VHH binders against EKC/KEOPS complex subunit cgi121 (cgi121). Designs and how they scored, part 156

Target 1, 174 residues: EKC/KEOPS complex subunit cgi121 (cgi121), of Schizosaccharomyces pombe (q9p7j3)
Amino acid sequence: MILPLFPETQVHVFVYENVSNCAAIHEQLISQNPIYDYAFLDAATILYKKQVYSAIIRALEDRRDEQMKTKTIHSEVILSLSPKTEISSAFRQFSMTKKSKNIVVVKIDSKLTEEEEFERLDKLVEGNRVEFSDEELQKLIDFKVLKKNYKLDPSTLENPLASILSSIALRGYS
Below, E stands for the ipSAE of ESMFold2; O stands for the ipSAE of OpenDDE; V2 stands for 0.75 times the mean of E and O plus 0.25 times the DockQ between their complexes.

## First folded at step 16 (VHH)

Design m78 (from qm1 with Y57W; framework vhh_6qgx_2; at its last look DockQ between E and O 0.95; V2 from the best seeds 0.80)
Fold by OpenDDE, look of step 17:
Order: sequence, then structure tokens, then C-alpha cells
Structure m78 (fold): chain B 174 residues (1-174), chain A 123 residues (1-123)
Amino acid sequence: as target 1 above (174 residues)
Amino acid sequence: QVQLVESGGGLVQAGGSLRLSCAASGFTFSDHAMAWFRRAPGKEREFVAAITYTGSWTFYTDSVKGRFTISRDHAKNTVSLQMNSLRPEDTAVYYCAATYAWDYHTERAYEYWGQGTRVTVSA
């Protein structure tokens, strides 16, 4: 997929459910294995496609403006999901853990087609690929976690998208 | 309350050794990677070494590879830095730090910091 504001950057997003080897993946991430150069997100924290895209766009904007806070674009995506400015906090809130069961995987700057990237990633993830859609994401979300991460209240729970996007966009400004 | 307390700094001659220790409290030690940073006189703080939350992986800045060893003790909630073959350029205040992230070389990734311990290496 190509984003309109970043036509030279190819992005792929994949969703996996019932992943059995998150602990193994996590070990590779903490070791900084370059083969695992993706953003691995806990699906329990993701409710909308637009949430993911907003974070990706924010990360790409940071890179464009030479204002990245993290070392890698994928870490910047994780940071960009958070309303908080602290990197550790963002990772705690949104990154895949060894106990995760469902994940969202983001690849930035891919040189491969979506199918080719899937084949590569499928060798690393032992789970079932599902469609990257709001419908599928809503099946995997933990609303308790979502409410906590974005400080949602009863007035915003009916349609939390605006609040989530505002939190992502205005991080560091309020 | 989170606390990181460094110890073990001091004056040593070139070629000598020191062992720094950091005692951690107030957070889940086993969920955090631990690191050492240092700030030399007139210079910015720089990464020295990091160890993952399980201790399975370690990372070092190039200038200390083969001379420094980072380790951690989960039972005591401590992280240590064994410094051998010390050089005058190793003179600095050494800081203990903790992070939940795996961006180990990024200073900003670390959410908890100690007050530092001074290491002076004489020629």
C-alpha cells in the first residue's frame, strides 16, 4: 500500500490471531534481530485501521522532519500510537509482549509486494492471518486496555475514533 | 517510588579495574532492560552497555568491547558493570538506567535514571 502523502514509501499491515510463538518473536525483538524489522503491535490495543495509519503517518512525518525520537521507523510507529511522549510507556501500552495472542504487524519501506511480504512474515509468525479491517480488529480489541491507553470516558466510548486520532495527532502538544 | 542507586566508582590507575553496581527498586525489575551510560567532562552523555530483561543479550559501545561486562542479578535487583583495562578516556560519571523498550542505544528510551557514580582513571 502507498500512502498519498508519502508516495515513495510502501507500507504493509498484517493481522494475526491465535499466535502461538509470540514469546519467541519477542525474544528476537529484544535481541534486535534485523530479520524481525517490523513493528509488532498487540492487537488488544488496536481498534481501527485509521488508528494504525495515523501512527504510521505520524512516524513518517517525524522521519521526514528529522524529528524521530526513536532509532527505527518501526519503533517510531509504536511511539506514535501513544498519547504519551515516553518511549517506554508507548512500548508498554502498544507493543507485542511474550503473552500476546493476537498481533498487528507493520512494515515500513517495503520493497516487496504485499504477497511477497506476507510469505516472508509467515515464516516468522505462527498464527492465522485475518483481514486488516475494522471488523476483524474489533473482535480482537480489549476495551479495558483501550480505555486505559487513551483515557477514554463514557462520553467518548460510543465513538472513540476521534479521541484516539486526536491523542495521536496532539501528542506532545498538550 | 522508583530508585536507582549506583556505587563502586572511584580513582584508579590506567590498566586497573573497577566494578560498578546499581541497586534498583520501585518498579518491576524483571520487565526492564538495564543499561549504563556515562558523561565525560565537557561531553554529552553516551551509551556504554545494556542488558536485556532476562540477561540473555548484552550490547556494548565499540570503545568498551572486550573490556567491560554488564550483568544483572534478579534476586538482588542489581545490575553491574565490570570495567577492566581502564583508560583515561573512560573517566566519567557513570549512570544506571532502566527501560521497558528495546531501543537500547537511545537515551530517551530510558525512563528511570540513577544519580551517577564518578570514575576517574589516571594516566
Scores: ipSAE 0.853, ipTM 0.917, lowest interface PAE 0.6, mean pLDDT 95
Fold by ESMFold2, look of step 17:
Structure m78 (fold): chain B 174 residues (1-174), chain A 123 residues (1-123)
Amino acid sequence: as target 1 above (174 residues)
Amino acid sequence: QVQLVESGGGLVQAGGSLRLSCAASGFTFSDHAMAWFRRAPGKEREFVAAITYTGSWTFYTDSVKGRFTISRDHAKNTVSLQMNSLRPEDTAVYYCAATYAWDYHTERAYEYWGQGTRVTVSA
């Protein structure tokens, strides 16, 4: 997908369930293997497509404005999901871990079609691809984790999307 | 309380060696990457070396590659920096740091910091 504000930037998002090799993928991430240059997110932390797109937009805005805090655009997506400005905490809260079972994978600045990018990614991930949709994400979310990550209380549970998107958009401005 | 305590700094002649050590406590050492940063007088703090939480990979700034070696000891909760072939430009306060992230070169990624140990390399 091409975002209207970033017409030259190709983005792909994939969702995998029942991933058996997260420990191996995590090892490649910490070694900074360029083949694994994606944002690997724990699906237990992602409820909405808009949550992911808002983090992508925030990361791209910060790159455009020369305000990125992390080394890569993909690490910036991980930071951008967080309501806080602490990079280490954002990785702890949102990144795929060696114990993750379901993941959301983001590729920014792709030079490939979605199908071509999928073919490459599918060689790296041992799991079952599902649709990137609110319906599928809802099956994979851990609401206890979501509530903790965004400090949601009963008054925000009716419309958690607005609270989550505000946290992503306004981080660091207060 | 989290503590990172550096030791091993001092005065050394150019061409010499020093070994820095950092003792860690108050956090889960085994799931954090560890790094050394340094600050020369009047300069910004810069990345020197990092080691992954497993110990399997190390990263170095270009100016120290081949001369410095970072290592960690999970049993003692320590990280070390062996500094060989020291040069006057290595003169700095050296800081130990820890992060859960794998953005190793970025100072802001590190959540825990030591107070630093001074290294002075004389001609």
Scores: ipSAE 0.640, ipTM 0.852, lowest interface PAE 1.5, mean pLDDT 91
Fold by ESMFold2-Fast, scan of step 16:
Structure m78 (fold): chain B 174 residues (1-174), chain A 123 residues (1-123)
Amino acid sequence: as target 1 above (174 residues)
Amino acid sequence: QVQLVESGGGLVQAGGSLRLSCAASGFTFSDHAMAWFRRAPGKEREFVAAITYTGSWTFYTDSVKGRFTISRDHAKNTVSLQMNSLRPEDTAVYYCAATYAWDYHTERAYEYWGQGTRVTVSA
């Protein structure tokens, strides 16, 4: 995908359910293996496509403005999902864990087509690929996790999109 | 309450050794990476070494590779830095730090910090 404000930046988002090798992937992430240079998110934390795209746009804006707080654009995506500018907490809140079952994977600056990235990721991830859609994400979300991460009231939890997007957009100004 | 308490600093001659220790409490030690940072007089804090929560991977700044060894003890909730072949340029206050993230060289990525222990290496 091409973002209108960032036309030279290739962005791909992948969703996998029933992943059986999250522990192995996590070992590769903590070792900083460059083959795993993606943002690996726990799908339990993601409710909408717009949530992911808002974090990507925020990370790209921070990179453009030379305001990144993390070492890589993919770590910046993870940070950008959080309501606060606390890197450690953002990783705790949104990153996949050894016990994750379903994951959302973001690739920025890919030199490969979407199909080629799917072929590469399918070799790294032992799970079932599903469509990146609000419908599929709603099957994988954990509303307790979502409420905690974004400090949502019960009334807001019934229609949380605007609150989530505001939290992501305003994170860097707090 | 989160606490990181450093010990083992002191005065040592060039070529000597020191072992720093950091005792952690008030958070889940076993799921956090641990690191050492240092600040020399008149300078900003810089990364020295880090160890993953599993203990399987370690990272070092180039100037200490082969001389310093970071290790952790899960039973005691401690992280240690063995410093060998010390040089006058290693003189600094050494800080223990903890993070859940795998962005080990970024000072801002660390959530919990100790008060520091002073190391002085004389020529």
Scores: ipSAE 0.840, ipTM 0.921, lowest interface PAE 0.5, mean pLDDT 91
ESMFold2 (binder alone), look of step 17: mean pLDDT 87; pTM 0.897

Design m79 (from qm1 with Y57F; framework vhh_6qgx_2)
Fold by ESMFold2-Fast, scan of step 16:
Structure m79 (fold): chain B 174 residues (1-174), chain A 123 residues (1-123)
Amino acid sequence: as target 1 above (174 residues)
Amino acid sequence: QVQLVESGGGLVQAGGSLRLSCAASGFTFSDHAMAWFRRAPGKEREFVAAITYTGSFTFYTDSVKGRFTISRDHAKNTVSLQMNSLRPEDTAVYYCAATYAWDYHTERAYEYWGQGTRVTVSA
């Protein structure tokens, strides 16, 4: 996918359900293995495609403006999902864990096509690839996790999109 | 309440050794990476060493590689820094820090910090 404000930046987003090797992937992430240079998110935290795109756009804006708080663009995506500018907390809130079952994987600056990235990721992730769509994401979300991460009231949980997008856009402004 | 308490600092001659320790409480130690940062007089705080929450991987700044060893004890909730072959340029206040993230060299990535312990290396 090509973003209108960042036409030179290749962006790919992948969703996997029923992943059996999250512990092995997590070990690769904490060792900073460069083969795993992606944002690996717990699908329990993602409700909408727009949520992911908003975080990607915010991360790219921060990179453009030389205001990145993290070492990599993928870590910046994880930070950008959080309503706070606290790197440790953002990773705790949104990153996959060794106990995760469903994951969302973001790749920025790929020199590969979407299909070539799929081939690479399918070798790393032992799970079922599904479409990156609101319909599929809504099957994987954990509303208790979503409510906690974005501090949503029960009434807001009925239609949380605007609150989530506002939280991402206003991150660090308080 | 979250607390990181450093100990083991002091005065040593160049070529000597010191072992710093950091006792952690008030958070889930086993889920956090631990690191040491230092601030020399008139300098900014810089990364020294980090260890993953599993203890399986360690990271060092180039100037201490081969001289310093970071380790952790899950049973005691402690992280340690063994400092060998100390040089005058190692003189600094050493800080223990904790993070859930795997962005180990980034000071801003650390959520919890100790108050620091002073290390002075004489020529």
Scores: ipSAE 0.833, ipTM 0.918, lowest interface PAE 0.5, mean pLDDT 91

Design m8 (from qm1 with T28S; framework vhh_6qgx_2)
Fold by ESMFold2-Fast, scan of step 16:
Structure m8 (fold): chain B 174 residues (1-174), chain A 123 residues (1-123)
Amino acid sequence: as target 1 above (174 residues)
Amino acid sequence: QVQLVESGGGLVQAGGSLRLSCAASGFSFSDHAMAWFRRAPGKEREFVAAITYTGSYTFYTDSVKGRFTISRDHAKNTVSLQMNSLRPEDTAVYYCAATYAWDYHTERAYEYWGQGTRVTVSA
């Protein structure tokens, strides 16, 4: 997809449920296998499409402004989801783990079409692809995880969208 | 309360060897990568080596490849750096660090840091 603020940047987002090989994927991520150069997120942490897009936009803004905190644009997306500029904590909070069951996968600057990236990912991920939509994400979210990651109080948790987006937009302040 | 404590630094002649150790207390780093960084006098901190939480993969900066070996002992909650064929340019304070992230070369990715141990290599 083309983002209005970054029309030259190719962005693909994929959602997989019931993934059986998360331990194998995690091993490839920690080994820095270049085939796995994507942001692999735990779907338990993602409630809205706008949450993911806001993190992507923030990462692209930081890259444009030469203010990235991490080595890759995909790591910067993971960092950008966190309300704090703490890389280790952001990975703990949002990245997939060996025990994940549902994942959101982000690819930026692909030389491949969305269909070609999906074909490639379908070989790496042993799970069922579902639509990247608020409806599908809401089936996979863990509200206890969301509450902890964004420090939501009971009143905010009832309608967390604005709070989540503000947290993402305001990260990077020291 | 979480602490990383380095040891094994000292003075050595060029061509010599030293083994640095880092002991972690107050927290198990069994799911964290561990790394060594160094800061030479008047310079910024730079990456030296890292080892994954499994111990299966290691990463090194080019200037130390083949000379330094990083290893870890999960049961003892320690990481070590064996430094061979030391050069005067290896003179620095060496820091142990830990991160949950797999962004090993980035100093900012490390959440926990030791206070450092000094290594001096004479010409």
Scores: ipSAE 0.823, ipTM 0.907, lowest interface PAE 0.5, mean pLDDT 90

Design m80 (from qm1 with Y57R; framework vhh_6qgx_2)
Fold by ESMFold2-Fast, scan of step 16:
Structure m80 (fold): chain B 174 residues (1-174), chain A 123 residues (1-123)
Amino acid sequence: as target 1 above (174 residues)
Amino acid sequence: QVQLVESGGGLVQAGGSLRLSCAASGFTFSDHAMAWFRRAPGKEREFVAAITYTGSRTFYTDSVKGRFTISRDHAKNTVSLQMNSLRPEDTAVYYCAATYAWDYHTERAYEYWGQGTRVTVSA
């Protein structure tokens, strides 16, 4: 995908369900293996495509403005999903765990096509790729997790999109 | 309540050794990476060493590599720093810190901090 404000930045987003090797992937992530330089998110935390795009845009804005809080653009995406500028908490809230079953994988600055990147990820992820769509994401979301991460009350939970996007866009501001 | 309590600091001569320990409570120790940072007088806090939550990998700042060893004990909820061949420039207050993230060199990535233990290395 091409983002209007970042037309030279290549972005790929992949969704995998029924992943059997999350523990092995997680070990590579904590070991900082450069082959795994992606944002690996738990799909239980993602309800909308716009949620992911908003976090990507925020991370790219922070990089452009030399205001990144983390060492990599992919870690900055994880941070940007959180309503607070707290790196450890953001990873706890949104990153893949060894017990995850469904994941969302984000790649920024890829020089590869979407298909070529899929071929690389197919070697790393033992699961089934599904379409990155609101319909597919809504099958994988955990509403209890979403409620906790964004501090949603029952009235907001019926239509949470605006609250989630505001939390991402206005992180750290009144 | 989250607590990280450091111990083992003191005065030592150059070339000597000290072992720092940090006791953790109030959070899930077994899923957090642990690190040591230090602050010398008049300087900012800097990274010293980190260990993954599994204990499978360690990270060190170049100036301590080969001299310091970080380790952890899940049964006791402790992390330790064995400091050998100490130098006057190692004089600092040493802080134990914990993070869920795998951004080990970034101070702001650490969520929980101890109050520090003082290490003084004489020439």
Scores: ipSAE 0.810, ipTM 0.902, lowest interface PAE 0.5, mean pLDDT 91

Design m81 (from qm1 with Y57H; framework vhh_6qgx_2)
Fold by ESMFold2-Fast, scan of step 16:
Structure m81 (fold): chain B 174 residues (1-174), chain A 123 residues (1-123)
Amino acid sequence: as target 1 above (174 residues)
Amino acid sequence: QVQLVESGGGLVQAGGSLRLSCAASGFTFSDHAMAWFRRAPGKEREFVAAITYTGSHTFYTDSVKGRFTISRDHAKNTVSLQMNSLRPEDTAVYYCAATYAWDYHTERAYEYWGQGTRVTVSA
């Protein structure tokens, strides 16, 4: 996919459900294996496509403006999902864990075609790939996790999109 | 209350060895990566070494590779830095730090910090 404000930037987002090898993937992430240079998110934290895109756009803006807080664009996506500019907390809130069952995987600046990324990730992730859509994400979300991560009050929990997007856009400025 | 308490610093001659230790409390040690950073007089803090929360992988800045070894003990909630073949340029205050992230070289990625222990290496 191509973002209008970043037309030269290749972006791919993949969703996997019923992943059985999250512990093995997590070990590769913490060892900084370059094959796993993606943002691996816990799907329990992602409710909307716009949530992911907003974080990607914020990360790309920070890279453009030479204001990245993390070492890689993929880590910057993880940070950008968080309402606060606190790297450790953002990873705790949004990154996949050994116990994750459903994941969202983001690739920016792929050196591979979309087909090649599908082939590669399908070999790394032991799970069922599903469409990156609001419908599929809403089957995988944990509203308790979402509420805690974005500090949502009960009145906004039924329709939290605006609050989530505002939190991402105002990261560090709220 | 989160605490990281460093010990083991001191004065040593060039070519000597020191072992630094850091005792962690008040957070889940077993799910955090641990690192050592140092700050020499008049300079900025720099990354020295890190160890994953599993202890399976370690990372070092180029100037200490082969001389320093980071390790951790989950039963005692401690991380250690064995420093061999010390050089005057290793003179610094050494800080223990903890992070949940796997962005080990980035100082900002660490949420918990010790107060530091002084290491002086004489020529």
Scores: ipSAE 0.840, ipTM 0.922, lowest interface PAE 0.5, mean pLDDT 91

Design m82 (from qm1 with Y57K; framework vhh_6qgx_2)
Fold by ESMFold2-Fast, scan of step 16:
Order: sequence, then structure tokens, then C-alpha cells
Structure m82 (fold): chain B 174 residues (1-174), chain A 123 residues (1-123)
Amino acid sequence: as target 1 above (174 residues)
Amino acid sequence: QVQLVESGGGLVQAGGSLRLSCAASGFTFSDHAMAWFRRAPGKEREFVAAITYTGSKTFYTDSVKGRFTISRDHAKNTVSLQMNSLRPEDTAVYYCAATYAWDYHTERAYEYWGQGTRVTVSA
């Protein structure tokens, strides 16, 4: 996928359901194994494609402006999903855990095609790939987790998109 | 309340050894990576060493690799730094820190910090 504001940047987003090896993947992530240099998110925290894209755009803007708070663009995506600029808390809120069952995987600056990244990820992730679409994400979301992470009121839960996008865009400014 | 309490600092001659300890309480120690940072007078804090929450992997800054060893004890909720072959350049206040993130070299990634323990290495 090509972002209009960042046409030079390759972005791939993959969604996996019924993943059986999340504990093994998590061990590789904490060990900073370079093979696992992706943003591995818990699908329970993601409701819309625009939520993921907004975090990616914010991370790319921060990199362009030399304002990254983390060492890697993928860690910056994880941070950018959070309404606060607290790295440790953002990872606790949005990153996959050893108990995760469904995951969203983001790759930025890939030197591989989407087909090649898919082939590579299929070897790392033991689960079923599904379409990156609002319909598929809605099957995997945990509304209790979403409400907690974005501090949503019952009235906002009816249509949370604008609130979520605002939280991502205003991170650190309000 | 979250607490990280360092101990074991002191004065030592060049070539000597010290073992620093950090006792953690008030958070889930077993879910957090632990690290040591240090700050020499008039300088910013710098990364020294980190250990994953499982203890499976350790990370060191180049200047201490081979001389310092970080370890953790889950039963006692402690992280330790064994410092061997100490040099005057190792003189600093040493801080224990904890993070849920796997961005170990980034000071900003650490959520909990101790007050520090002073290490002075004489020539």
C-alpha cells in the first residue's frame, strides 16, 4: 500500500486469526531477533483500518521531522496507537502478548514485495491470514480493551472512530 | 507503590569489583525487562545493560561488555550487576530501571526508576 503523503514508503499490513504460536513469537520479539522486525499488534485492540493507518502516518511524520521517541519505526507505530507518549504503557496496551490469539502485523520500509513478506510471515506465524478490512477486524476486536485503551464513554462506543483518530493525532499535545 | 531500591555501590580501586543489586516491588517484576543506566557528573544518563523479563537474553553497551554481567532472580524480585575490572571511567551513579517494552537502549522507554547508587573508582 502507498500512502499519498509518503509515496516512497512501502507499507504492508497483515491480519492473522487463530494464531497458535504467540508465545514463541513474543520470545523472539523481546529478544530483538531482527527476523521479527515488524510491529506485532494484538487484534483485540484494533477496530478500523484507519486506526492502523493513522498510527503509521503519525510514526512516519515523527521520523520525517526527526521526532521519533523509539529506536525503530515499528516501535514508533506501537507508540503512535496510544493516546499518551509513554512507550512502556503503549507496548502494554497494544502489542501482542504470549496469550494473544489474533494479531495485526505492520511492516514499513520493506525491501521485499508484499508476496515475499507474506511468504516470510507465513513461516513465522502459525495462523490463518485474513483480509485487512474493517469487517475482519470487527470480528477480532475486544470492545472492553478498546474502551480502556482510549478511555471511551458509552456514548462514544456507538461510533468510536473519530475519537480514536483524534487520540492518535493529538498524542502528547492534549 | 512502585519501588526500585539499589544497593552495593561504594568506593573501589581500579581493577576491583562491585556487585550492585536492585530490589523491585509494587509491579509485576516477571513481566518487565530490567536495566542499569549510569550518569557521570555533568553528563546525561547512558545505557549500561539490560535483561529480558525471561532472563533469556542480555544486552550491554560496548564499553562494559566482557567486564559487567547483568542477572535477575525471579524468586527475590531482584536484578543484579556484577562489575569486574573496574576503571576510573566507570565512576557514576548507577540507576535500576524497568520497562514492559523491548526498546532496551532508549531511556524514555523505562517506566520505573530507582534513586541510584554511587560508584567511585579510584586510580
Scores: ipSAE 0.840, ipTM 0.920, lowest interface PAE 0.4, mean pLDDT 91

Design m83 (from qm1 with Y57I; framework vhh_6qgx_2)
Fold by ESMFold2-Fast, scan of step 16:
Structure m83 (fold): chain B 174 residues (1-174), chain A 123 residues (1-123)
Amino acid sequence: as target 1 above (174 residues)
Amino acid sequence: QVQLVESGGGLVQAGGSLRLSCAASGFTFSDHAMAWFRRAPGKEREFVAAITYTGSITFYTDSVKGRFTISRDHAKNTVSLQMNSLRPEDTAVYYCAATYAWDYHTERAYEYWGQGTRVTVSA
């Protein structure tokens, strides 16, 4: 996809369900294996495409402005999903774990086409690819996790989009 | 609840050795990376060494590579720093820290911190 404020930045987002090798992937992530330089998110934490795009845009803005809090753009995406600027907590809240079953994978600044990244990721991820769509994400979300991560009241939980986007955009300013 | 308690600091002559230990409690030690940071008089805190939650990968700042060794013991919930061939420039307060993130060199990435143990290396 092409982002209006960052038209030269190549962004790819992939969704996998029923992933059987999350423990193996997690070991590669903690080892900082450069082959795994992606943002690997637990799909239980993502409800909307706009949620992911907002975090990507925030991370790109922080990189442009030399305000990144983490070492990589992909770690900055993970941090940017959180309403607080606390790196350890953001990883605990949004990153995939050894016990994850469904994941969302973000790649920024790829030199490969979307199809080439799919080919690469299909070798790393043992699961079923599904469309990156609100419909598919809604099948994988855990509303208890969403409520906890964004401090949602019962009144906002039925239509949380605006609250989630505000939390991402205003993190560290409110 | 959460505590990190350092021990093993002291005064040592250049060329000597010290072993620092950090006892962790109140969180799931086995899923957190552990690190040592240090702060010399008049300077900011800097990264020294880190170890993944599995213990399989270690990271060191260039000035201590080959002299310092970080290790962990899951049964005892401890992380240790073996410091050999100490130099006056190693004089600092040494802090134990824990993080869930795999951003090991970034001080801000660490959620839990000990109060530090003082190391003085005389010429």
Scores: ipSAE 0.816, ipTM 0.905, lowest interface PAE 0.5, mean pLDDT 91

Design m84 (from qm1 with F59W; framework vhh_6qgx_2)
Fold by ESMFold2-Fast, scan of step 16:
Structure m84 (fold): chain B 174 residues (1-174), chain A 123 residues (1-123)
Amino acid sequence: as target 1 above (174 residues)
Amino acid sequence: QVQLVESGGGLVQAGGSLRLSCAASGFTFSDHAMAWFRRAPGKEREFVAAITYTGSYTWYTDSVKGRFTISRDHAKNTVSLQMNSLRPEDTAVYYCAATYAWDYHTERAYEYWGQGTRVTVSA
């Protein structure tokens, strides 16, 4: 996908359910294996497509403005999902863990086509690929995790989109 | 309370060795990467070495590669830095730090920090 604000930046988002090799993937992430240069998110933390795109846009804005706080654009996406500007906490809140079952994978600046990235990722991830849609994401979300990560009260949990997007956009100002 | 407590600093002559240790408490040590940073007088804090929470992978700044070795002991909740062939330019306060992230060279990525231990290398 091409973002209107960043038309030269290629973005791909993949969703996998019932992943059996999260521990092996996590080992590759902590070793900084360049083959795994993606943002690997726990799907339990993602409710909307707009949540992911808002974090991507914020990361791209920070890169454009030479204000990235992390080493890679993919780490910056993970940071940008968090309402806090604390890198360690953001990774704890949003990144895939050894015990994750469902994951969202983001690739920015791919040198491959979407089809080629599908082929590559399907070899790395032992799970079932599903559509990146609000419908599929809503099957994988953990509302207790979402509530903790964005500090939502019970009234906000019934319609949390605006609060989540505001948290991402206003990161570092509250 | 989270604490990282460094020890092992001191005065040593060029070519000598020191072993720094850092004792961690108040967080899940086994889930965090550990690192050493240093700050020389009048300079910014710089990355020295890091080790994954598994202990399987390490990183070093170029100036210490082959001379320094980072290691960790999960049973004792400690991370250590063995410093060999010390040079006057290694003179600094050495800080132990912990992060959940795998962004090891970025100072901002570290959530917990020790107070530092001073290393002085004379000519």
Scores: ipSAE 0.833, ipTM 0.916, lowest interface PAE 0.5, mean pLDDT 91

Design m85 (from qm1 with F59Y; framework vhh_6qgx_2)
Fold by ESMFold2-Fast, scan of step 16:
Structure m85 (fold): chain B 174 residues (1-174), chain A 123 residues (1-123)
Amino acid sequence: as target 1 above (174 residues)
Amino acid sequence: QVQLVESGGGLVQAGGSLRLSCAASGFTFSDHAMAWFRRAPGKEREFVAAITYTGSYTYYTDSVKGRFTISRDHAKNTVSLQMNSLRPEDTAVYYCAATYAWDYHTERAYEYWGQGTRVTVSA
């Protein structure tokens, strides 16, 4: 995909359900294996495509402005999903874990086409690839996790999109 | 609540050894990477070494590679730094830190910090 504000930057987002090898993937992430240089998110934390895109845009803005708080653009995406600028807690809130079953994978600065990245990721992830769509994400979300991560009131849980996007956009100012 | 307590600092002559220990409490030690940072007099805090929550991978700053060894003991909730072949340039306050993230070299990534233990290496 091409972002209007960052037309030079290639971005790919993938969704996998029923992943059986999350513990093996997590081991590669903590070892900082460069083959796994992606943002691996727990799908239980993602409700909308716009949520992911907002975090990507914020991370790219911080990189452009030389204000990244983390070492890699993919770690910056994870941080950017959080309403606070606390790296450790953002990873605890949004990153996949050994116990994850469904994941969202973000690749920034890919020199590969979307199909070539699919071929690469399909070798790393033992699960079923599904469309990156609001409909598919809504099957995988955990509303208890979402509420906790974004501090949502019961009244905002019915229509949380605006609250989530505001949290992502304003986290550096709040 | 959350607490990291360092011990083992002191005065040692160049070429000597010290073992620093850090006792962790109030959080799930087994889920967190542990690290040592140091701050020399008049300077900023810098990364020294880190160990993953599994204990399987370790990371070191270039100036201490081959001289320092980081290890952890899950039964005792401790992380240790064995410092060999110490140099006057290693003189600093050494801090124990914990993070859930795998961004080990970034000071900002660490959520929990100890108060530090002083190491002085004389020529």
Scores: ipSAE 0.827, ipTM 0.914, lowest interface PAE 0.5, mean pLDDT 91

